# VH-VL binders against Zinc finger CCCH domain-containing protein 19 (NERD): the designs that were tried, part 9

Target 1, 84 residues: Zinc finger CCCH domain-containing protein 19 (NERD), of Arabidopsis thaliana (Mouse-ear cress) (q9siv5r801to884)
Amino acid sequence: SDETMEWASKELLDLVVHMRRGDRSFLPMLEVQTLLLAYIKRYNLRDPRRKSQVICDSRLQNLFGKSHVGHFEMLNLLDSHFLK
Key: E = the ipSAE of ESMFold2; O = the ipSAE of OpenDDE; V2 = 0.75 times the mean of E and O plus 0.25 times the DockQ between their complexes.

## First folded at step 4 (VH-VL; framework fv_bermekimab)

Design m07b (from p1 with heavy chain L102A S104A Y107I; at its last look DockQ between E and O 0.85; V2 from the best seeds 0.00; counts 0 for: pae E 4.5 > 2)
Fold by OpenDDE, look of step 5:
Structure m07b (fold): chain C 84 residues (1-84), chain A 118 residues (1-118), chain B 107 residues (1-107)
Amino acid sequence: as target 1 above (84 residues)
Amino acid sequence: QVQLVESGGGVVQPGRSLRLSCTASGFTFSSYDVHWVRQAPGKGLEWVAVISYDGSDKYYAESVKGRFTISRDNSKNILFLQMDSLRLEDTAVYYCARGEWADAFDIWGQGTLVTFSS
Amino acid sequence: DIQMTQSPSSVSASVGDRVTITCRASQGISDWLAWYQQKPGKAPKLLIYDASSLQSGVPSRFSGSGSGSDFTLTISSLQPEDFATYYCQQTNSFPYTFGGGTKVEHK
């Protein structure tokens, strides 16, 4: 198998692969963002008590390094997971 | 009972500054991201800016970036929009709106009009 | 930025008519789409969120459908109080963007 250069961190790729059923091909930031939001919605991770925040599951904790994360914070952190 | 009330609009001269306020009541203000949206007379809606629930993050529309500053005082339940270097194209009714991440705006203020004198 | 193309810009209809408004996003936005109603001199009112969820207090004659890039707002039977301008909005990414609006007028 050919090892291709990774375009994102292992943590972000884990999310991408999960949502895309194994497809780890490159995605631009906006599509990654959309994918993340879809993930949050799919697993109902929005905090009903702390509005504008997400309750991180194990995958998101691995990605963001915390149990709770805000919308803007997620967006800012995503950028750091892109390997340029 | 849940309410947003804008104030501070008026007639200004181009190049001048104006500060809008939006006072929240009936809900936990500090739990919500809040936005400014404007509407030029007879035109559509234009998103202007957002500030996160804790004030730590801000985003602006390109049309106002570098001129407008969004801020909030959660202790007083007030949202602000500092508008500097005002232009004729900034003429609009300015609304504040309540939102949360990736969510629609379920609460709007009545709006405050900003217009210009020649 | 994500552009929202709304159509038609205006529609003439009568009470009882079925009215359909469409909104197309320049890229996929999943279901992060909202619909608003605005009457002259008033602030917008949220009708639909998450593309198809009816906001509390909104009559059931309003419905939203679609996912990805194409979305539709439907008024099953237009009522006198429904003559207004309607806007779609994407909340997928900043900057948030609105459609150009659709004015529903008396025929």
Scores: ipSAE 0.510, ipTM 0.894, lowest interface PAE 1.2, mean pLDDT 94
Fold by ESMFold2, look of step 5:
Structure m07b (fold): chain C 84 residues (1-84), chain A 118 residues (1-118), chain B 107 residues (1-107)
Amino acid sequence: as target 1 above (84 residues)
Amino acid sequence: QVQLVESGGGVVQPGRSLRLSCTASGFTFSSYDVHWVRQAPGKGLEWVAVISYDGSDKYYAESVKGRFTISRDNSKNILFLQMDSLRLEDTAVYYCARGEWADAFDIWGQGTLVTFSS
Amino acid sequence: DIQMTQSPSSVSASVGDRVTITCRASQGISDWLAWYQQKPGKAPKLLIYDASSLQSGVPSRFSGSGSGSDFTLTISSLQPEDFATYYCQQTNSFPYTFGGGTKVEHK
């Protein structure tokens, strides 16, 4: 297999590949945010007591390093997963 | 009865300051992100700012950044907008609105008008 | 920022007409799109969220469609109380930008 530079961390690419049926092509930050929101909705991950909070499943826990994460917190953490 | 009520609008001079308040009732205020939206007379809606449920995070429209400050007092169920260095272009009815993250705004206040003396 | 282009800016219609209003996002926003109705002197009222979900208490003659970047609000049979201004809003990313509005007025 060829070692190539990736545009994103392994954790972010896992999310992207999962949601895009194997497509690992570059996505800009706003499209990644859209994809992440779709993921949270698809798996019903919003905390029913605090709808601005997400109860991370295993994939989001790998991505964010936390069991719970807020919207603003996700934006701050997501930036570091873009590699250039 | 779930409601939001704005107050503090009025007539000011350019370059002055004004503080708007929005009082919430009928729901758990501290569980919601809250927003300010404004509308110039005869014009469309413009999103202004948001503050997270606990007050720890804030975002502003570029047109008001550095001049406006959003804040909240969860013990009193009040949202604030401190408007400094006011300009003629800030003339609008100011609404507060309730929305959860990525959700639409399901509750709006009736608005408070900010205008400038001639 | 995500720009929301709403068209037309106004439409003249009669009671019973089918009215369609279009909203286009400058980039993909999935289905994070809301529609609001506003009458003069009043606050906006939520009609549609998630592009196509009808808010409780909103008549079924209102419907929303679209995903990605192109969205439509449809009023299947216009009623006298439907003469108002309509706005779309994206809720995908801050700032939560609105479209420019569409005034639906008496022909």
Scores: ipSAE 0.238, ipTM 0.804, lowest interface PAE 4.5, mean pLDDT 89
Fold by ESMFold2-Fast, scan of step 4:
Structure m07b (fold): chain C 84 residues (1-84), chain A 118 residues (1-118), chain B 107 residues (1-107)
Amino acid sequence: as target 1 above (84 residues)
Amino acid sequence: QVQLVESGGGVVQPGRSLRLSCTASGFTFSSYDVHWVRQAPGKGLEWVAVISYDGSDKYYAESVKGRFTISRDNSKNILFLQMDSLRLEDTAVYYCARGEWADAFDIWGQGTLVTFSS
Amino acid sequence: DIQMTQSPSSVSASVGDRVTITCRASQGISDWLAWYQQKPGKAPKLLIYDASSLQSGVPSRFSGSGSGSDFTLTISSLQPEDFATYYCQQTNSFPYTFGGGTKVEHK
């Protein structure tokens, strides 16, 4: 079905759909943070020298616009992707 | 030897201020997020606040938001907790702890006690 | 906030017993869960991180299991030094939250 009103940006929905096997239904911020953290763990994206830093793959680069992001910076950037 | 040592606890009056310190040694302090955790006498653990490795980001528990300020001095390896508008419910042993994002707290200080005169 | 419900609040046990402590998160936290041991007058000590990984120096009789929202800490054969209070903690989201604690005490 055609979803005209989205609750999140295209970039955030890409992450959500990937992690939830196609399910694009609304998730509150706390659950989105959980999915993001699960994604980062699955692909071993934390910087081994400073685990509060993430080395972005292509999906996270599209989401955050950066090759490297800190945890707090990610939380701030995530907020801007909620459109509700 | 990796360690954290708290100081600055004591007896305080309601409404007053107190500043706690936590001195780190044996590791690169400037590379780690560090936290404050408290425990009221006979009660469980309550997370209080975190500060990022470079001091640019902070997060507080709702119970202390607006009253407590976390800060750090990486040149001296010291973590601070400035506690303003103190209330009886703030009575606790205050621990500092090391924990990078999403990691468990592998190093804890011995704690410093904050109580109220009555 | 993510609430952590820990049970039981206390358990009476003898040396050699198998002790099981449970922890439930109010929402899914994957495996972002740690277990700590605390003795009277002392700071907590990390036992288990990432739900099931033993911290260096912790005896193998301690084990953690679970994922999502339900977690368990098991002591396979209780030793005299294991009488203490145990806490679970989620590290998935700020604010970090702890369970209410389980006191393992002598029968």
Scores: ipSAE 0.657, ipTM 0.907, lowest interface PAE 1.3, mean pLDDT 92
ESMFold2 (binder alone), look of step 5: mean pLDDT 94; pTM 0.957

Design m07c (from p2 with heavy chain L102A S104A Y107I)
Fold by ESMFold2-Fast, scan of step 4:
Structure m07c (fold): chain C 84 residues (1-84), chain A 118 residues (1-118), chain B 107 residues (1-107)
Amino acid sequence: as target 1 above (84 residues)
Amino acid sequence: QVQLVESGGGVVQPGRSLRLSCTASGFTFSSYDVHWVRQAPGKGLEWVAAISYDGSDKYYAESVKGRFTISRDNSKNILFLQMDSLRLEDTAVYYCARGEWADAFDIWGQGTLVTFSS
Amino acid sequence: DIQMTQSPSSVSASVGDRVTITCRASQGISSWLAWYQQKPGKAPKLLIYDASSLQSGVPSRFSGSGSGSDFTLTISSLQPEDFATYYCQQYNSFPYTFGGGTKVEHK
């Protein structure tokens, strides 16, 4: 039987599709990091007292499972969303 | 005065270990991510490792992963770099630097030199 | 890894000259780029962050421009204390990477 050839979790694809105007095609980790940083900048999600901390909106809470995440923690959590 | 001061460099033989220290003063060390950056003699800058403000997350350059260990003691305002299995390619001045995610390094130490006698 | 390419590797200049240094990223890095100055035997000093923002205490003759993948550092009128090596750095993605440096030296 045919399988769905998804390269990423539903939560990561939601971020990618949102940032790329519907495009679901594969992105390597470095490009996903670029989109994530652009998203965080666009929505002013960095903690003003600790810029290495992110205050997650609903999309990032779905992606990371937390209300607050550190940037290195995000990199570790993001890796688990690649389904290759 | 806000400053970072490195120590622990020296002349080593291949395969030996060294532990570098970086002491912070004049700012709340426990609130910042900190980094190690190195520079080989006559060459450019290379990012080596980073540690989160609370010590829970660490990140390494591929060239040092498995050989170097970054750690910190927030009660003493000290950053460490444990360097194992040292190679000629590790010859460099090692700087500690203060950084936040997606931000530039605004404070640097003076550097500590690691050289080989092979 | 994102590769940062600086040009030129060195430039010979005189006091009062306009000096331009370029930096090219192998991938788009938006404006997540800094410029540092390093004098012999000293640590790097931050000059410009976010591609074009001047660090506090840095003279206004230094300016940065660019976005995406192509960036420029300009020194509008070179002073004696500006003879140094300059490095660009991206902080868009880990690992952070630096350009190879540009040495500004006396003619």
Scores: ipSAE 0.227, ipTM 0.778, lowest interface PAE 3.7, mean pLDDT 87

Design m07d (from p3 with heavy chain L102A S104A Y107I)
Fold by ESMFold2-Fast, scan of step 4:
Formats: structure tokens, C-alpha cells, sequence
Structure m07d (fold): chain C 84 residues (1-84), chain A 118 residues (1-118), chain B 107 residues (1-107)
């Protein structure tokens, strides 16, 4: 498929495909936020010393470009990955 | 020890402005997202606005967009809500609350009342 | 916005009763739901976060359950200090939204 015609960046699609067992179909922002929070919970990515922060694994580092990210910071950065 | 204290509420006339303050103590204020929540007399809770731990991201309820401005001063441990173009529908007790990620608001202030006179 | 529908709006109960309050999200919020207790003239107090995790210092008679869109707060044996209004809140999706509240009042 032509990636310039995808609904999301390749970094966001990587997260979506991983969490949805291969399904690449469009998800609105609310559903993607739910998936992202589920990912963080599933992999225990919150900083135990500062629980308002997430320690980004390789997938989230690729998605956000940062080693650490706060909740609202993630939501703001996530918006840039929607292509439509 | 850990607390939030609101101030700045009062009796106003429609169209006027008020600035609410919320002073934090007993924790590292700059580590937390903080929120404003209001409650009209006899009504439920309504989320109003939020600001990220470093002040870079701000979010508002649709009902207050363009009229309210949230800000914070991490050096003084103070959260602000500048309320412009006040309407009768803004009558409420305003609470500040500490966010702990997506979990919940674990610490709340006592609230400050905003009411209107004729 | 995710709408939170809370039921009942009020319940009349006696000390010792089991009280159940439900909360329904208009979309799936996984387990990102909190419950608060509010007494007259006071700020809300966090009881439960992440749908079922009891906040430190909250009595064990309070419990939360559910996932996805349907959630329940249970008070296993109502005490005199439990007469209050209870609110659910979704913390999954911005903006955060609260349920309409359930008033637990004396029978």
C-alpha cells in the first residue's frame, strides 16, 4: 500500500498493528489514545519514581522522539501522527 | 502536609474578570499536571481546564474556551485560572486538583466560590 | 467527548446495606475510571482509581469493578459516614468527563 495515503504515520501504525494483532484499519483519535494507554499499562512503562512520566521503550521512542514523556505531552505529540 | 489551597473567588458582575489561584505545598509541584474542576450549586462536577507539569500544554472545556486562561508558576508552586467575560453559568465552586497520570485526581483543594450579584 | 452515564441518580439506604452504583461510558475506556466521594460542603475524595484499585486509606468495604464500558462501585456494608454523593470519572480520553453523580441518602 502507498504509505503517503495512509491515515497515520508509520510509527503510529506500528503501535496500532502491534496492539490490534495486525489490523491496520483507521482508528479515530479516541481509540488510539485508549490503545496507547493500554500499551503503557501492559508494558509497565511508567517511571516508578515519577509516575506522571513514561519511560519510552523503543516503540514509543520512535513514536515520540523522546526518552521520557508526560501524559498531556503524549496527547499533543500523538496528534501530529494523524495524516487526515 | 500535601495540600492545594484555592483563593480569588468572590462576588462578580456579568462580563467582569476574576483570577483564581491555587497554592501547592508538600510535594514537587513541577512533577504534576494540574486541573481546574467546577461545581455549580446543587449540580455535578465539570472539568474546566488543565495544564501540563512544565506549562507547555494547556487544555480547556468547550464551555470556557476563549474566555478562561490557565497558567502556572512552578517557582512559586501556584496554579492560576484567569476568567474573562464571566457569565451567570460560570457560577460554581472552583476546585484545583492534582493529576497523577491517567489514574485520577488524588489531591483536591477546598474550593473557592464564584457567584454573581445584581 | 466520552459521555459518562451514572445510575441511579439517588438511592435510599440504611446502615449495613449493600449499595451498588453503576457507571457507563459511551465508548470503551479500558480500566481508566476513578470513583470519588463528596460530602456536603467538602471537596471530592478519591476512593478508587484504575477501575478497581483502592486508594490508600480508603476502607475495604469500598470496591470497584468493570472494564470497557460498564463499571460498578460497591459499598459492602454501608456505614454512617458513607452517606454522600459518588461520582465516576473517565481518565482515558481528553477532555476528562464525570458521571452525573449518585446521592446515597438515609432511608
Amino acid sequence: as target 1 above (84 residues)
Amino acid sequence: QVQLVESGGGVVQPGRSLRLSCTASGFTFSDYDVHWVRQAPGKGLEWVAAISYDGSDKYYAESVKGRFTISRDNSKNILFLQMDSLRLEDTAVYYCARGEWADAFDIWGQGTLVTFSS
Amino acid sequence: DIQMTQSPSSVSASVGDRVTITCRASQSISSWLAWYQQKPGKAPKLLIYDASSLQSGVPSRFSGSGSGSDFTLTISSLQPEDFATYYCQQTNTFPYTFGGGTKVEHK
Scores: ipSAE 0.438, ipTM 0.847, lowest interface PAE 2.4, mean pLDDT 89

Design m08b (from p1 with heavy chain W101Y L102W)
Fold by ESMFold2-Fast, scan of step 4:
Structure m08b (fold): chain C 84 residues (1-84), chain A 118 residues (1-118), chain B 107 residues (1-107)
Amino acid sequence: as target 1 above (84 residues)
Amino acid sequence: QVQLVESGGGVVQPGRSLRLSCTASGFTFSSYDVHWVRQAPGKGLEWVAVISYDGSDKYYAESVKGRFTISRDNSKNILFLQMDSLRLEDTAVYYCARGEYWDSFDYWGQGTLVTFSS
Amino acid sequence: DIQMTQSPSSVSASVGDRVTITCRASQGISDWLAWYQQKPGKAPKLLIYDASSLQSGVPSRFSGSGSGSDFTLTISSLQPEDFATYYCQQTNSFPYTFGGGTKVEHK
């Protein structure tokens, strides 16, 4: 039958849909990481005072629940948004 | 002036241990992820390990996982690589490098050579 | 792991020549690519980050291009100090991986 279960949390799907112009189809973890990193570059979210951190905008604050995230922290938090 | 200076390399026997150090100066060390990269004689660059700016997270290349341990002391601006169970395949110049915004290594040390006798 | 294939492995060139080096990722890495220069007996030096951004202090004859999986480093007019080995590197995912290097040699 029809697939009704989403593969990711609503917060992650918001990012994916935004970056893929409405496409919500499944992406493996590594491709989602690539998309997230592209988002960070596009919106200039890298902290100029802390070269290892990102300043979360509204979308990332919603996704991570934090105002600032480091690279590893971001990857660990991202994993919790996959529903498989 | 940003500087990274490696030390601790030398001649070892297979199966022994060696500890490398990288002393940083001229920048806020605790704001950067820092990496170890190695290069075997006459060969290309191979990424070895990284440690996060606060020391809480680490990642290792598969070739060294379980044998090497990366650590840092932010109070002294020192990066370490503890190398256990050394193999002939670990022969290389070891560089420490500063990670800039997770996208590049903007400064590198001069390197320290690890070689084997017999 | 993301494999980085660099081509050619070596190129013979003369001062004033235009030199191009290519780098191919086994999967899409967006713009998470850096280029380094290494001279014999020396540590690598960052030339280009974010695929096309020139590092401060690097001469304008160096340029980078590409996105996704295919990338190019160009030296528009080779100078005597440019004879060196060049490496690409992806920083999209761990483990970080380097290309095999391209040696730019005297003709």
Scores: ipSAE 0.454, ipTM 0.866, lowest interface PAE 2.3, mean pLDDT 90

Design m09a (from e06 with heavy chain E100S W101E L102W)
Fold by ESMFold2-Fast, scan of step 4:
Parts: structure tokens; sequence; C-alpha cells
Structure m09a (fold): chain C 84 residues (1-84), chain A 118 residues (1-118), chain B 107 residues (1-107)
């Protein structure tokens, strides 16, 4: 009841905290997109046979609810995780 | 809102070439993977080719590999299919389609007919 | 290539009927399956994606179910505008493949 509402879903905050070494502070959509794309590159999550597709690891599967996502689909789904 | 319009179909002779175009409007074309699907008269749907949103990745059905080339011009919102060494078996209505959620095709053009004179 | 087999090839039905169409994949495709409706002379229209998710604007009488290799499209109460050919499609891997189609026709 006393807790301040977070700016993002639990699943998005997990990604942000992981990529920013514990920092939970607000990020605009474009900066979150940059972090997401950096995560995908860091963990080699693009399908080598379908470069436009991302194979979701456990963190992204929690975030998107899917085992595979297309690039544009992924960016659209990200919008639903902003709570403000 | 979203619209895809094919052009370039016609009557062709075996062994000739033809280029199909698909003009997109009402959405950010450069954000979407797009596909070509064909349908022979009275028959079912056959997936032909796909190109990624940025043009870097292309896929083809085995039946057209080496003969057809997919390309796109994101500055003009146009998808192309260059069809070389055409065969009677290529007779079909050719549709362009937009790849969406779970790679499903949420919007299709009206199709353009490719047929042969005997 | 993944083979998609639809049953039946055609079904005769009346307005108000429950219509069921089945689609089988030759290997597991999880839920990477879409259903399309096509009317004569027109382009296909997306009905269902992710095996069971209803496309925006599609009437709720359409539903999809299944996962893995066996999938079903159900029309709970057939309307006059539903007489058409229906296709399943796997989008699990390239090349994408369609089922042979099921024609829903009058009587």
Amino acid sequence: as target 1 above (84 residues)
Amino acid sequence: QVQLVESGGGVVQPGRSLRLSCTASGFTFSSYDVHWVRQAPGKGLEWVAAISYDGSDKYYAESVKGRFTISRDNSKNILFLQMDSLRLEDTAVYYCARGSEWDSFDYWGQGTLVTFSS
Amino acid sequence: DIQMTQSPSSVSASVGDRVTITCRASQGISSWLAWYQQKPGKAPKLLIYDASSLQSGVPSRFSGSGSGSDFTLTISSLQPEDFATYYCQQTNSFPYTFGGGTKVEHK
C-alpha cells in the first residue's frame, strides 16, 4: 500500500536491472529498446537461420510470453510493459 | 489503413522473365518482414519467398530457388519478385503478405495473375 | 519440409451448424500455426495465430485449439459469410507450408 508504483513490469525490470548492474531507475522507451537489443546481441539470441527472429531465453520468454519473437513484434510487445 | 497492392503479372511464354511489385502503404514498411505466396488456379496456397525487414535475410521455397529473387526498396515501400526461367508450373495468382505476430500473415494484397500462352 | 495435412477436404454445412476442421503437422511445431479464410476471387484473411489467438476484428465464433502436431479450427455457429475455404499454415520453420485447404460449402 505504501510502495511507489514501479514504472515497468516485473519482467521488464528484471532485464533492466540485469543490464544496468542493479540500477532500477526510469528509462525512456528508446533507451529500453537499446538495452533489449544489446541483450540479444550479448547472448547471441538471433536465429542463425532466420536473422529477423529472436529465440527467447528464459528472461525474454518471461518478458514476451513466447519462445520466439520477430524483431518488430518484439518492439511492439515491449510497449505493454511500461506502466506509466 | 494497411494496404498492399501487387502489379506486374501477365501472360508470359515459358523460359521468359517477369518482375512483380508490391506497393505498401498505411504502415512503416521498413519494420516488417514480407512474403510472396502463390496459388495455382483451383489449387491451394504455396509459400514462395520471404525477405526480412532490413533486406539482409532472404528465404525461398525449393521449387523457385535459383530462379526467383526477392528484394525490397524501403525508401519507396516496394517489395519485388524477379522471376527468371519461368515454367508452366509457375502459373498462379501471386500475393504479397505482411509477416506479423508469430510470423502469421495479417495483411495480404489482392494478387496478380501470372499465366502462360500455349 | 514440414507437411501440413487438413481434414476434411470439404464439408457440407448449414447456417447455425458447428464446423470443425483438423490440421496435422508431420513434426512438432509447438503453437506456430495460423488459420486463414479465403473466399472465391479474394486474398486469404488471417483468423487465428499462435494456434488459438483470435485476430483483431474476427468474430468470436471462430476458435483454434491444439499444440504440437494436432490442431483444430472450430466455427461454433456457421453464418452465411463463413462459406469459404480454410487453410492452416505452420510458421515454425522455413519453408513455411500450408495445409491443402478445407472447403465449407452449402448443404
Scores: ipSAE 0.015, ipTM 0.636, lowest interface PAE 7.1, mean pLDDT 87

Design m09b (from p1 with heavy chain E100S W101E L102W)
Fold by ESMFold2-Fast, scan of step 4:
Structure m09b (fold): chain C 84 residues (1-84), chain A 118 residues (1-118), chain B 107 residues (1-107)
Amino acid sequence: as target 1 above (84 residues)
Amino acid sequence: QVQLVESGGGVVQPGRSLRLSCTASGFTFSSYDVHWVRQAPGKGLEWVAVISYDGSDKYYAESVKGRFTISRDNSKNILFLQMDSLRLEDTAVYYCARGSEWDSFDYWGQGTLVTFSS
Amino acid sequence: DIQMTQSPSSVSASVGDRVTITCRASQGISDWLAWYQQKPGKAPKLLIYDASSLQSGVPSRFSGSGSGSDFTLTISSLQPEDFATYYCQQTNSFPYTFGGGTKVEHK
């Protein structure tokens, strides 16, 4: 492939460009974690019955492959989406 | 009534081991991430470690990494902290705390003191 | 690690005073910040979560504000039971970190 390698998976870039109004430039892990947590807060995705759980909307289901993820599980799963 | 009760603290010698326990009651223990936080006498709060609700994930402060091991038994509603290679700077009251809404500690235990005799 | 800097380290105040405590994160943490109150010999008590949300049962004279890197805890009219040490905590990233604490003392 002759295409420039992206720094992240398509699923992670979808989250990043959504949160940054189209900006797809590189972000280190800590900044990506900050955006993910802001997304969860913005869309009120915490499970009211299980405080340590996030109820994944379609974007997070595409990112994590699960309907529910824990706080740590999310942070660990993010690592696999960094391509650089 | 939500309760967290720590035990296992005491007087130790440098280089030895100690195991702390935290018994939970009044809530579904297996649904919450739980944390250890310590406070040296007259000093501020220092976060130590966390374990996920199902025990699959753990994270440690750099100061204790490689020496302390966090674990839990969801069938008995008990959180543990195994402390190996203890140092004078580990002197503190150790609190267990519940991670409510996974971003705040809404309930804390009374604390258990770990100190050193020379 | 995200460093949390609290200011001031101590404040002398009288009942009825407005008390302001500040907390600064070394990196952006959005609204992932909690405030705790600790009285001598006691475990900490959660006051504020999500930077500005008041915990159930906490008096309305306590309020939190700020976002990103700069945060403030305000006690609008200090009461006798409010003399305590206050801590901020970031919950954005592991390891979780606390500010150094602010002791609110009698004048």
Scores: ipSAE 0.071, ipTM 0.756, lowest interface PAE 5.5, mean pLDDT 88

Design m09c (from p2 with heavy chain E100S W101E L102W)
Fold by ESMFold2-Fast, scan of step 4:
Structure m09c (fold): chain C 84 residues (1-84), chain A 118 residues (1-118), chain B 107 residues (1-107)
Amino acid sequence: as target 1 above (84 residues)
Amino acid sequence: QVQLVESGGGVVQPGRSLRLSCTASGFTFSSYDVHWVRQAPGKGLEWVAAISYDGSDKYYAESVKGRFTISRDNSKNILFLQMDSLRLEDTAVYYCARGSEWDSFDYWGQGTLVTFSS
Amino acid sequence: DIQMTQSPSSVSASVGDRVTITCRASQGISSWLAWYQQKPGKAPKLLIYDASSLQSGVPSRFSGSGSGSDFTLTISSLQPEDFATYYCQQYNSFPYTFGGGTKVEHK
């Protein structure tokens, strides 16, 4: 019995699986950033009062641990979710 | 009226340091991410560095990482670029720009020229 | 890094012509793309953001289209003030990258 690990945290995999209709295969950082920005656009999560900020829904709060997150901040926080 | 005004450019010698400033007016500076973009003579645009609205996050192009430091003073509406260990390849007009609509640059300064003496 | 390739590098045109400029990203960037106009000795001016949204104050003869990897800027009827260099820029991922520029010049 070999033990295997996922390439990403459960919180990041939740986003990836949602956006890719069940596909959980590895994505490099740049592709993950693209999915995240597509998610934000699809769900209209930009803060209308602070254009560089995101108002996190439940999925993004689980991913980032914050109610609000900036564009640059999201990129920094994503790195901690890659496990391999 | 939104306005960005750069200053601090000049003629410099290789290996020296220079600090650029960008003064903002006509908008709530502390609500926007702001950027430095440069353009070498006769060449295209190159993104250099960015700083978040509150100053907590900073990003740099690989060509300047470790040599340039971006900072801001929200009480004075000023963006800074500290440029250390300058190289001939840093010769360019340096623009400051406001990030809007997720970092399309809706307003730019007039630019400040950084050149090297022979 | 995401590479942005613009074509053509230059185009010769006359007033009244329809001009199209293309921009290709090395990978998908959704609609996170802006177009800028730059005249000699001046700072760039934002024309289009989010691939197709016209910036306030920009004439309606300018339009943007595309999503994913292929994008187009169109000037429906070129005016004398439109002779300039045009740049695309992706803001999907750091580092932000610009296309090499397209110079629209007189025939």
Scores: ipSAE 0.090, ipTM 0.757, lowest interface PAE 4.8, mean pLDDT 87

Design m09d (from p3 with heavy chain E100S W101E L102W)
Fold by ESMFold2-Fast, scan of step 4:
Structure m09d (fold): chain C 84 residues (1-84), chain A 118 residues (1-118), chain B 107 residues (1-107)
Amino acid sequence: as target 1 above (84 residues)
Amino acid sequence: QVQLVESGGGVVQPGRSLRLSCTASGFTFSDYDVHWVRQAPGKGLEWVAAISYDGSDKYYAESVKGRFTISRDNSKNILFLQMDSLRLEDTAVYYCARGSEWDSFDYWGQGTLVTFSS
Amino acid sequence: DIQMTQSPSSVSASVGDRVTITCRASQSISSWLAWYQQKPGKAPKLLIYDASSLQSGVPSRFSGSGSGSDFTLTISSLQPEDFATYYCQQTNTFPYTFGGGTKVEHK
């Protein structure tokens, strides 16, 4: 029995709310991926030496639990943040 | 001095298996995501599969899901594509490619041809 | 899947001409778009990444523009070595998808 029916983890909602100026309404996977990639580009988080890697800032470390994530690993881990 | 060299293509019969290899040199292979892209004779490019730099994550086009398996050996700098249950629609030149700046493919191999005998 | 629609399928041009090729994504991909050149019997070559960034070693006559869903590749003054097929590719979302290609041919 949920008092609040959230569609995503608190860590993913933090990213979504930040990028969408407070809007926490549901986004499908494709839209969330686009938003995540926009975040990485906006904050220049790609590793200049290891092009397949992202250097996680505090928000992404909270989301992925790692200081560095591969691009594919990141997209795969994102799936675990969608709640049924 | 970056090189990617594909091998393993050939003439096969429908329903059979084939394993393609791509040998990398001139860069640190374990730092890069790598991809397989195919091109049917006279047709455009079709992305087939990808594997992360450490081998932990894999992605496939729907047309090959369940039939093809991508893998890599970072100690030998080799990318593999295991192709099972081959169909006539799989006829193509298969390229391996390196994922780089903004996930673009900055280097490609020469390609290896997969065709079918009737 | 994100569909990439490329126009035109072919264009006839002469050396010195300005050539423009367009690419449309079925959904917004921000700037996660690359352009490739392919010559007969050869592997594709990366020209542009991140919609507008020129790959090292690629001549400055090539340029890319656009964001969101609509993108263009421009060759400002076509050279003999530029007769080839050009492809766009989105790298925003798996599966990665290519446009159908544009063949730049002699008039």
Scores: ipSAE 0.137, ipTM 0.770, lowest interface PAE 4.3, mean pLDDT 88

